Miniprotein binders against q96jn8r1131to1294. Designs and how they scored, part 27

Target 1, 164 residues: q96jn8r1131to1294
Amino acid sequence: TLEFLENHGKNILLSNGNRTATRVASYNQGIVVINQPLVPQLLVQVRIDFLNRQWTSSLVLGVITCAPERLNFPASACALKRAAWLLRGRGVFHNGLKICEKFGPNLDTCPEGTILGLRLDSSGGLHLHVNGVDQGVAVPDVPQPCHALVDLYGQCEQVTIVNP

## First folded at step 15 (miniprotein)

Design X73
Fold by ESMFold2, fold request of step 16:
Structure X73 (fold): chain B 164 residues (1-164), chain A 83 residues (1-83)
Amino acid sequence: as target 1 above (164 residues)
Amino acid sequence: SKEDLAKKLIELYKKALELIEKGASEKEIRKLLKEVVKIAEKTGDLYLIDYAKLALEEFERGDLDDLRYYIKLALLYAKELLE
């Protein structure tokens, strides 16, 4: 069953059988990782449960290819300099640098209740799903193994893993 | 305005890169990076704030390569905000 790893950002409280992550302080220290690597045809989905619209930016969604169980996460996903592909705002970032200026919806404007999904296709392409709708290939060739990552950044204070 | 503050940050970051290249004192560079953090916090923009704090953090660690890296990211983001 899919759960968030116990190794997570310092401001995260896990609940609901480790399927819900809440950022309980500040605007960052909110990185969480799904406990199983993505495999072809595994769809990892999270629902945005609570947003605080007082912040300028919202959650980051993506993958990390380093083994996450004992990794020292930075305070914010923007500081992931190794082995990370991230969907942030309108763009796709690799190790801190924008590699695609516009892909899919603007994550900073997704409302509460939005269900965001990640999966690998048969070619190793990373797909984003929004409320069940495939947005296409965000990253064409992600190394495996990789784990889904969410940074409960800024506006995003709670997400829950939901079954596809 | 946020736009004026972002323009100020770009100026300060460029000055920081010049001081680093010229081998300016640690005290002078620290003063400038702390001013960058102050201005970034006034913007209320989380990525401007995070990049500013990351730059100062790497300076305090003595990691000039990562300092330059976060200044680069900050400049790219600040210029994007102005467009």
Scores: ipSAE 0.818, ipTM 0.912, lowest interface PAE 0.7, mean pLDDT 93
Fold by OpenDDE base, fold request of step 16:
Structure X73 (fold): chain B 164 residues (1-164), chain A 83 residues (1-83)
Amino acid sequence: as target 1 above (164 residues)
Amino acid sequence: SKEDLAKKLIELYKKALELIEKGASEKEIRKLLKEVVKIAEKTGDLYLIDYAKLALEEFERGDLDDLRYYIKLALLYAKELLE
């Protein structure tokens, strides 16, 4: 079963069998990682449950290739400087550096109820899914094993893992 | 304005890098980085704030390489805001 690891950001409260993550304070310290590594053809999805418009920006979605159980999470995904491929706004980032300017919809403007998915294809390409629609390959070759990461950042205060 | 503050941040980050290269005192560099944090907070932009805090944290930790790295990220982001 897919769930968030107990090793998470300091402001995260897990519930619903660790399938729901809620950031209960501030705008950051909200990183969570899904327990099972991404494998080809497995679609991992999270739903944006609640947005707090007090803040700007929104969730960051991506993958890490280091061991998630012992990762010392920084306050924000933007601080990850190794083993990280992230989708932020419309950009794709590798270890903090933007490697693609415009990809898919703007994650900062996705409304509540939006379902975001990550999937590896048979060639190791990382795909973004939005409400069930494949947006294409965000990262062409991701090292494996890798784990899906969600940073409940800014507006995004709650997400839930949902089945495809 | 936010744009004006972003421009100021860019200037201060460049100055910080210069001070590091010149081997300026720890006190002077710390003072500058703290100023950067304060200005970033005035913008209300979360990433400007976080990059600034990361830079200061790395400096206090004594990791100049990571400090330079986060300054680089901050500069790139600030410049993007002005486009």
Scores: ipSAE 0.864, ipTM 0.939, lowest interface PAE 0.5, mean pLDDT 96
Fold by ESMFold2, fold request of step 16:
Order: structure tokens, then sequence, then C-alpha cells
Structure X73 (fold): chain B 164 residues (1-164), chain A 83 residues (1-83)
């Protein structure tokens, strides 16, 4: 069963059998990680439950390739300098640097109710799904094992893991 | 305006890189990075704020390579905001 790991950002409260993450303070300290590594047949999906429009920017979605159980997470995903591939706004970032200018929708404008999915293909390509629709390969050749990561950043205050 | 503040941040970050390259005192560099944080907070833009705080944090850790790294990220982001 997919769940958010107990090791998470300081401002996160887990509920709903660890399938719902809520950021309860500030704009950051909201990194959560899915408990199972991605494999080609696994689609990890989260629904955006609550947004607070007083903040700028919104959630970040991606993968990390280091073991997440005892990792000391930075305050924000933008500080992940190693082992991270992130979808942020309209861009794709690797270790803080933008590697693709435009991919998929702008995550900063996704409304409440949007279901975002991550999946590896057989070649190690990372796919983004939006409301069940595959957006294509965001990142080729992601090293395995890797775990799906969500940063409940800025506007995004709650997400829930949902089944495909 | 937020745009004026972003332009000021770009100027301050360029000054910071110059001071680092010439080996200026830690006191001078710290003062400049603290001003960067102050200006970034006035923008209300979360990534400008985060990059400014990260740069100051890495300076306080004595990690000049990571300091340069976050300044680079901040400059790239601030320039995108102005385009």
Amino acid sequence: as target 1 above (164 residues)
Amino acid sequence: SKEDLAKKLIELYKKALELIEKGASEKEIRKLLKEVVKIAEKTGDLYLIDYAKLALEEFERGDLDDLRYYIKLALLYAKELLE
C-alpha cells in the first residue's frame, strides 16, 4: 500500500493512514516521500486537496535517488543539490538547475482536484500524468532505485495519495 | 515595485560574486548577503526568498562553492522574472 514516509518535512502532518499530507505552517518544510520506490508498472498518484492563494508558487513533484528513510530534508525542494529530478512550475530541474524549459502543464496553476501521477517507463524515463493523461517523458534515464517526492510548497497545503 | 526589487537583487548578487572572487572580508560579504535577504523578503516571492536565505546559510557554513551555487540559481530565477 502506498503511503507517505514518516520521515518528512517539519511542517507536515500525516493523516488518513499516512496517505494524506498537510502543511500546517509557513510556506515550506513540506517535503514528503512515497514509501515504495518507483518501478515501471507502478503509477504513483496524488490529488491536490487544498491550495492557499496568499502564497506565490505551488507544489513541486519529482524523484530522489537516495534512501529517504533517514535523510535530513532541506526546508524546500529547491535546495536538493544531489540525486533529485524535479517538476516545478513549467520546468524540469536536475539538482537545482533547469534542464527543460517547458514540459506538461504549469504546476503553479493546477487547481484543487488535479491528480498528478509519476511513473517510470521500461527505459527509466520518468512520465508525468495529469488527470489520467500521460504527458510523456519528463526525464530520461532516471537512476533506480528512486522514490516519488512531493514538496507541499507555497500555495499547496494538502495532497492525498490516490489509486489509479 | 517587485520588478525594481528583483533588479536590485541582481545587482547585489553580482556585487557578492565580485567580493567573493577578490577575497573580500567575511564581514563585507555577510553584510551584503543580509541585505539580499532583506530585499528578497520585501518582494514576497518565495523562490527569491529561499535562494537568498540559502546563500546566507552556505556562507555561514563556510561553503563558498555552495554559496556561489545558490547565487547562480538566484540570478537565473530573478532574470526569468524580468523577462
Scores: ipSAE 0.801, ipTM 0.906, lowest interface PAE 0.7, mean pLDDT 92
Fold by OpenDDE base, fold request of step 16:
Structure X73 (fold): chain B 164 residues (1-164), chain A 83 residues (1-83)
Amino acid sequence: as target 1 above (164 residues)
Amino acid sequence: SKEDLAKKLIELYKKALELIEKGASEKEIRKLLKEVVKIAEKTGDLYLIDYAKLALEEFERGDLDDLRYYIKLALLYAKELLE
């Protein structure tokens, strides 16, 4: 089953069989990684459970291609300098650099209850799904194996892995 | 205002790069980067804050290449805020 790895950000508390991640302090140190690597046609989804409007910005969603079990997580996903493709706001980022300005909905304004999904297509393209709707290819060719990453950042204080 | 602070940050980052290129003292560069962090915190913008902290961290680590990298990211983001 899909679960968050025990190796996670310092402010994360896992619950619900490691399917729920809660950031219990500050605005950062909230990175979690899903245990199973993405494979073609597998849809991995998380639901935004709780937003704290005290903070600005929101979760970052993406993939990493390094071994997540040994990763020393930085305070935020934006600090990842290698092996990272991330969706932040409306942008797509690779190793910290924005490679696409406008993609899909603005993740910073997604309300509680929003279900966000990641899926690799047969060509290695990474798709974003929002509430079951395919938003298109965010990254055209993602190296494999890769793992889905969620950074509970800013407003986003809790997410849960949900089944399609 | 946030915009004014962003402009100030841009100036300070450019100054930091200049100091690095000229081989300024670590003390001076550290002081500047710490100031950048403080100003970023005043904006309340989390990414301005985090980029500033990352820059300072890399400087303290002695990795000037990564320092330059995060300054680059910070500059790009700050400029975007002003668009």
Scores: ipSAE 0.859, ipTM 0.938, lowest interface PAE 0.5, mean pLDDT 96
Fold by OpenDDE base, fold request of step 16:
Structure X73 (fold): chain B 164 residues (1-164), chain A 83 residues (1-83)
Amino acid sequence: as target 1 above (164 residues)
Amino acid sequence: SKEDLAKKLIELYKKALELIEKGASEKEIRKLLKEVVKIAEKTGDLYLIDYAKLALEEFERGDLDDLRYYIKLALLYAKELLE
């Protein structure tokens, strides 16, 4: 079963069998990692449950290739300086640097109820899914093993892992 | 305005890099980075704030390489805001 790891950001509380993550303070310290590594054809999905409109920006979604159980999480995903490929807004970032300007929908404007998914294809390409629709390859060659990462940042205060 | 503050941040970050390169005093660099944080907070932009805090944190930790890295990220982001 897909769950969030107990090693998570300081402002996160897990519930619902560790399938729901809630950021209970501030706008950051909200990084969570899914327990099982991404393997080809495994679709991992999270639903945006709650947006707090007092903040700007929203969740960051991506993958890390370091051991998630030992990771000392920074306050925000933008601080990850190694082994990180992230989707932020409409951009794709590698270790904090933007490598693609416009990809898929703007994550900062996704409403509550949006289901976001990550999937590796047989060639190692990382795909973004939005409400079940494949948006294409965000990262063409992701090192394996890698784990899906969600940063409950800014507006995004709660997400839940959902089955395809 | 937010744009004016972003321009000011860019200026201050460049100044910070210059001070580091010239071997300026720790006190002077710290003062500048704290000013950067203050100005970033005035913008209300979460990433401007986070990059500024990261820069100051790395400076206090003594990691100049990571300091330069986060300044780089901050500069790139601030410039994008002005496009």
Scores: ipSAE 0.863, ipTM 0.939, lowest interface PAE 0.5, mean pLDDT 96
Fold by ESMFold2, look of step 15:
Structure X73 (fold): chain B 164 residues (1-164), chain A 83 residues (1-83)
Amino acid sequence: as target 1 above (164 residues)
Amino acid sequence: SKEDLAKKLIELYKKALELIEKGASEKEIRKLLKEVVKIAEKTGDLYLIDYAKLALEEFERGDLDDLRYYIKLALLYAKELLE
């Protein structure tokens, strides 16, 4: 029953029972949020379906702790100034600032077909999974409740929620 | 070329911070921030473009704290690109 929430970026079209998000214009306005909060050990996974390599950057993954139903999303995840932890390129960001220089693979180079996952561990640590492989703890203590967020930014024009 | 444009953006952002701190006119600051957007667009780098647009938007909203916030983020990002 995992689906993208109906409140999303203005350039997003939802399809496939709200499990597929497509950015249909520009390079941004593509924030989507999973419709249920992360709970310990729940793995939320998305597959990169389509990339447009004309752009310089690609998707952002992360979590937000504000209630997402009525949140006014900015055009791009880089403008999430509070209550967001983001995996962007190879870095981890909080409040717009990089808090970790290198974590996991460079998201800007992940090809179509890559499956990216987010999971909280029992300690509130946020884990990234890449093609089923746990990359470790990106953020050690994320406040709960939080929701998984994907920004279909730049190169990334379509993702689909997939079950583990 | 992208490196040269990033160096120009750093210069322009630092000038913008100086104008804000000394209380320069809105016309002068707006002109500078619009130039920042134009230079950022020439880079083709999406984060340089986004931070430039966000800075101008916050200036137009009258939010000088958020304007300074996005200038700080833009400077950090631009400096990393040059490393």
Scores: ipSAE 0.820, ipTM 0.921, lowest interface PAE 0.6, mean pLDDT 93

Design X76
Fold by ESMFold2, fold request of step 16:
Structure X76 (fold): chain B 164 residues (1-164), chain A 83 residues (1-83)
Amino acid sequence: as target 1 above (164 residues)
Amino acid sequence: SKEDLAKKLIELYKKALELIEKGASEEEIRKLLEEIVKIAKKTGDLYLIDYAKLALEEFERGDLDDLRYYIKLALLYAKELLE
């Protein structure tokens, strides 16, 4: 079954059989990674359970191509300098730089209850799903293996892995 | 306003890059980066805050390449906020 890895940001508390991640302090140190690499038949979905709108900016969603089990995660996903493709706000980022201005919804405005999904297509293209609707290819050719990553950043204080 | 603070940060980051290029003293550069962190915190904008903290951290580690990298990211982000 899909679970968040034990290796996670220091402000994360895992619960619900490691399917729920809660950021219990501050605005960062909230990176979590799904325990299995993405493969074309696998749709990884998380539901936004709790937002604190007092913060600016919200969760970051994406993939990392380094082995995550013993990686020393930075405090915030914006400091991932290699091996990361991230959906942040309205844009797609690679190595901290915006490579696409607008793709899918603005993640900073997604309400509680939104279900966000990631999958690879047969060409290694990364697709975003929003509430069951495929938004198309965010990144055309992601190196494999890769793992889905969520940064419970700013507003986002809790997410839960849900089955498709 | 947040907009005025973001404009101030852009000015200070550009000054920091100039000081780094000319090889200014560590004390002068440190004081400027510390001021940048204080102003970023006043904005309440988490990415302005994170980039400022990351820049100061890399300076303290002596990593001028990563310092320049985070200044570049901070400038790009701050300019987008003003658009």
Scores: ipSAE 0.821, ipTM 0.915, lowest interface PAE 0.6, mean pLDDT 93
Fold by ESMFold2, look of step 15:
Structure X76 (fold): chain B 164 residues (1-164), chain A 83 residues (1-83)
Amino acid sequence: as target 1 above (164 residues)
Amino acid sequence: SKEDLAKKLIELYKKALELIEKGASEEEIRKLLEEIVKIAKKTGDLYLIDYAKLALEEFERGDLDDLRYYIKLALLYAKELLE
């Protein structure tokens, strides 16, 4: 069963059998990681449950290729400078640097109820899904093993893992 | 305005890089980075705020490479906001 790992950002409260993550303070310290690595045919999906529009930016999605169980997560995903590929706004970032100016929708404008998915294809390509629709390959060859990561940043205060 | 504050941050970050290159005192650099954090907070923009705080944190840790790294990220982001 897919769950968020117990190792997470300091402002996260896990609930609903560790399938729901809530940021309970501030705008950051909200990194969560899915408890098993991505493999081909595994679609990890989260629903945006609550947004607080007082903040200027919203959630970040992506993958990390280092073992997540004992990582000391930074306060914000923008400080992940090793082993990370992140979708942020419309951009794709590798280790903090933008590698693609525009891919998929602008995550900062996704409303409550949006279902966002990540999966690897057989070549290690990372795909984004939005409300069940494949947006194509964001990153063509992600090293394995990797784990899906969500940063409940800024506007995003709660997400829930949902089944495909 | 947010744009005016972003332009000011770009100039202050460039000054910070100059001070670092010249080997200016710790106190001069810290004072500038603290002013950068203050201005970033006035923008209300979370990435401007985070990059400013990360830069100051790395300076306090004595990690000049990471300090330069976060200044670079802050400059790229601030310039993107103006374009």
Scores: ipSAE 0.826, ipTM 0.918, lowest interface PAE 0.7, mean pLDDT 93
Fold by ESMFold2, fold request of step 16:
Structure X76 (fold): chain B 164 residues (1-164), chain A 83 residues (1-83)
Amino acid sequence: as target 1 above (164 residues)
Amino acid sequence: SKEDLAKKLIELYKKALELIEKGASEEEIRKLLEEIVKIAKKTGDLYLIDYAKLALEEFERGDLDDLRYYIKLALLYAKELLE
């Protein structure tokens, strides 16, 4: 079954059989990683459970291509300088640098209840799903193995892994 | 306003890059980066705040390459906010 790894940001509390992550302080230290690598048949989905609109930005979604169990995560995903492909706002970022100005919807405007999904296609392309709708290929050839990552950043204080 | 503060941050970051290039004292650079963090916090914009904090952290660590890296990311982000 899919769960968030015990190795996570310092402000995260895991609950619901490690399927729910809550950021319990501040605006960052909220990186979580899914315990299984992505494979082409696997759709990883999380629901935005709670947003605090006090903050200016919201969650980041993406993948890391190194083994996550003992990584020292930075406070915020924007500091991931290696092995990271991130969807942030409307942009796609690789190792901190924006490589696509506009892909899919603006993640900073997704309301509570939005279900966000990540999967690899057969060519290693990374797809974003929003409420069950495939947004297309965000990144054409992601190295494998990779793990889905969520940064409960800013507005996003809780997400739960949900079945497709 | 947030826009005025973002414009000020752009100018301060450019000044920081100039000080680094000319080999200004560590104290002069540190004071400028601390002012940048202070102004970034006033914006309430989390990425302005994070990039400012990361720049100061890399300076304190003595990593001038990563310091320049985060300044460049901060500049790119601040310019996008003004568009």
Scores: ipSAE 0.806, ipTM 0.912, lowest interface PAE 0.8, mean pLDDT 93
Fold by OpenDDE base, fold request of step 16:
Structure X76 (fold): chain B 164 residues (1-164), chain A 83 residues (1-83)
Amino acid sequence: as target 1 above (164 residues)
Amino acid sequence: SKEDLAKKLIELYKKALELIEKGASEEEIRKLLEEIVKIAKKTGDLYLIDYAKLALEEFERGDLDDLRYYIKLALLYAKELLE
């Protein structure tokens, strides 16, 4: 069963069998990690449940290759400076540095109900899925094992893990 | 405007790097980083704010390498806002 780990950002409240994450305060401290590592051909998806337009920016989605159970989560994903490949806006980031300028749709403008997915292909490429549509390879070679990470940041206040 | 503040932040970050390289006093660097945080907050841009906070935090931890790193990220982001 796919769930968010109990080790999460300080402003996160888990519910629905740890499949729903809600940021209950401020705009940050909202990082969550999915319990099972990504394996090839497994599609992990989250749905944007609620957006608070009071804030700017939105969720960050990606993977980490360090042990998530003992990770001391920073206030935001932008602070991750090791073992992190992240999708932010239309950019792809590695350890905080942008490695791709324009990739897929702008995550900052995805509306409520959008389903975002991550999948590793047989070559270790990390794919982004948006509403079931493969947007292509965001990261060509991701170290394994890796775990999907969601930062409920800015506008994004609630997400739920959904089945493909 | 936000753009004007972003430009100001860029200048202040560059100044911060210069102070670090010159071995300026801890108080002088701290004061500048705190000013950067204040200006970043005025922009309302969350990433400008967070990068500024991270820079100050690393300085307080005494990690100059990570301080430089987050200043770098802040500079890159601020410049992108002006494109």
Scores: ipSAE 0.861, ipTM 0.938, lowest interface PAE 0.5, mean pLDDT 96
Fold by OpenDDE base, look of step 15:
Structure X76 (fold): chain B 164 residues (1-164), chain A 83 residues (1-83)
Amino acid sequence: as target 1 above (164 residues)
Amino acid sequence: SKEDLAKKLIELYKKALELIEKGASEEEIRKLLEEIVKIAKKTGDLYLIDYAKLALEEFERGDLDDLRYYIKLALLYAKELLE
């Protein structure tokens, strides 16, 4: 079963069998990683449960290729300098640097209830799904194994893993 | 305005890089980076804030490479805000 790892950001509280992550303080320290690595045709989805309008920006989605169980998470995904492919706003980032300016919808403006998914295709392409709609390949060739990462950042205060 | 502050941050980051290249004192560089953090906080932009904090942290750790890295990211982001 898909769930968030116990190794997570300092401000995260897990609930609902570790399928729900809530950032309970500040705007950061909210990184969580899904336990099972992404494999081709596995669609991993999270639902934005609550947004806190006190903050700007919102969640970051992506994958990491390092061992998540022992990772010392930084305060935010933007601090990941290696082994990280991230979707932030409308941009795609690799190890902190933007590699694509405009991709899919703006994650910073996704409302509560939005379901965001990540899926690897048979060619190693990382796809973003939004409310069940494939937005295309965000990253064309992602090293495997990799794990889905969610940074509950800024406005995004709670997410829940949901089944397709 | 946020835009004005972003412009100011860009200037200060460039100055920071200059000081580093000149081999300026740690005290002078630290003071500048701390000022950058303060100004970033005034913007309310979380990534401006975080990049500034990360830059200062790396400086305090003595890692100039990562310091330059986060200054670079900060500059790129700040410039994008002005587009």
Scores: ipSAE 0.855, ipTM 0.935, lowest interface PAE 0.5, mean pLDDT 96
Fold by OpenDDE base, fold request of step 16:
Structure X76 (fold): chain B 164 residues (1-164), chain A 83 residues (1-83)
Amino acid sequence: as target 1 above (164 residues)
Amino acid sequence: SKEDLAKKLIELYKKALELIEKGASEEEIRKLLEEIVKIAKKTGDLYLIDYAKLALEEFERGDLDDLRYYIKLALLYAKELLE
């Protein structure tokens, strides 16, 4: 069963069998990691449950290739300077640096109810899914094993892992 | 305006890099980075804020390489805001 790990950002409260993450304070300290590593053809999805328009920006979605159980999470995903491939806004980032300017929809403007998915294809390419639609390869040849990461950042205050 | 503040931040980051290269006092660099954080907060832009905080944090840790790295990221982001 897919769940968020107990090792998470300081402002996160887990519920619903650790399938729901809620950021209960501020705009940051909201990183969560899904327990099972991504394997080829496995689709992992989260739903945006609640947005707080008080803040700007929104969730960051991606993968890490380090051991998540022992990771000392920074306040935000943008601080990850190693072993991280992230989708932020319309950009793709590797270890903090933008490697693609325009990819898929703008994550900062996704409304509540949007379902975002990550999937590795047989060649190791990381795909983004939005409401069930494959947006294409965001990152080719992602190192494995890797774990899906969600940063409940800015507007995004709650997400839930959902089945395909 | 946010754009004006972004321009100011760019100038201050460049100054910070210059001070680091010239071996300026830690106190002078610290004060500049703290000013950058304050100005970033005025923008309300979360990434401007966070990059500024990260830069200051790395400086306090004594990691100049990572400090320069986050300044680089901050500069890139600030410039994008002006496009």
Scores: ipSAE 0.858, ipTM 0.938, lowest interface PAE 0.5, mean pLDDT 96

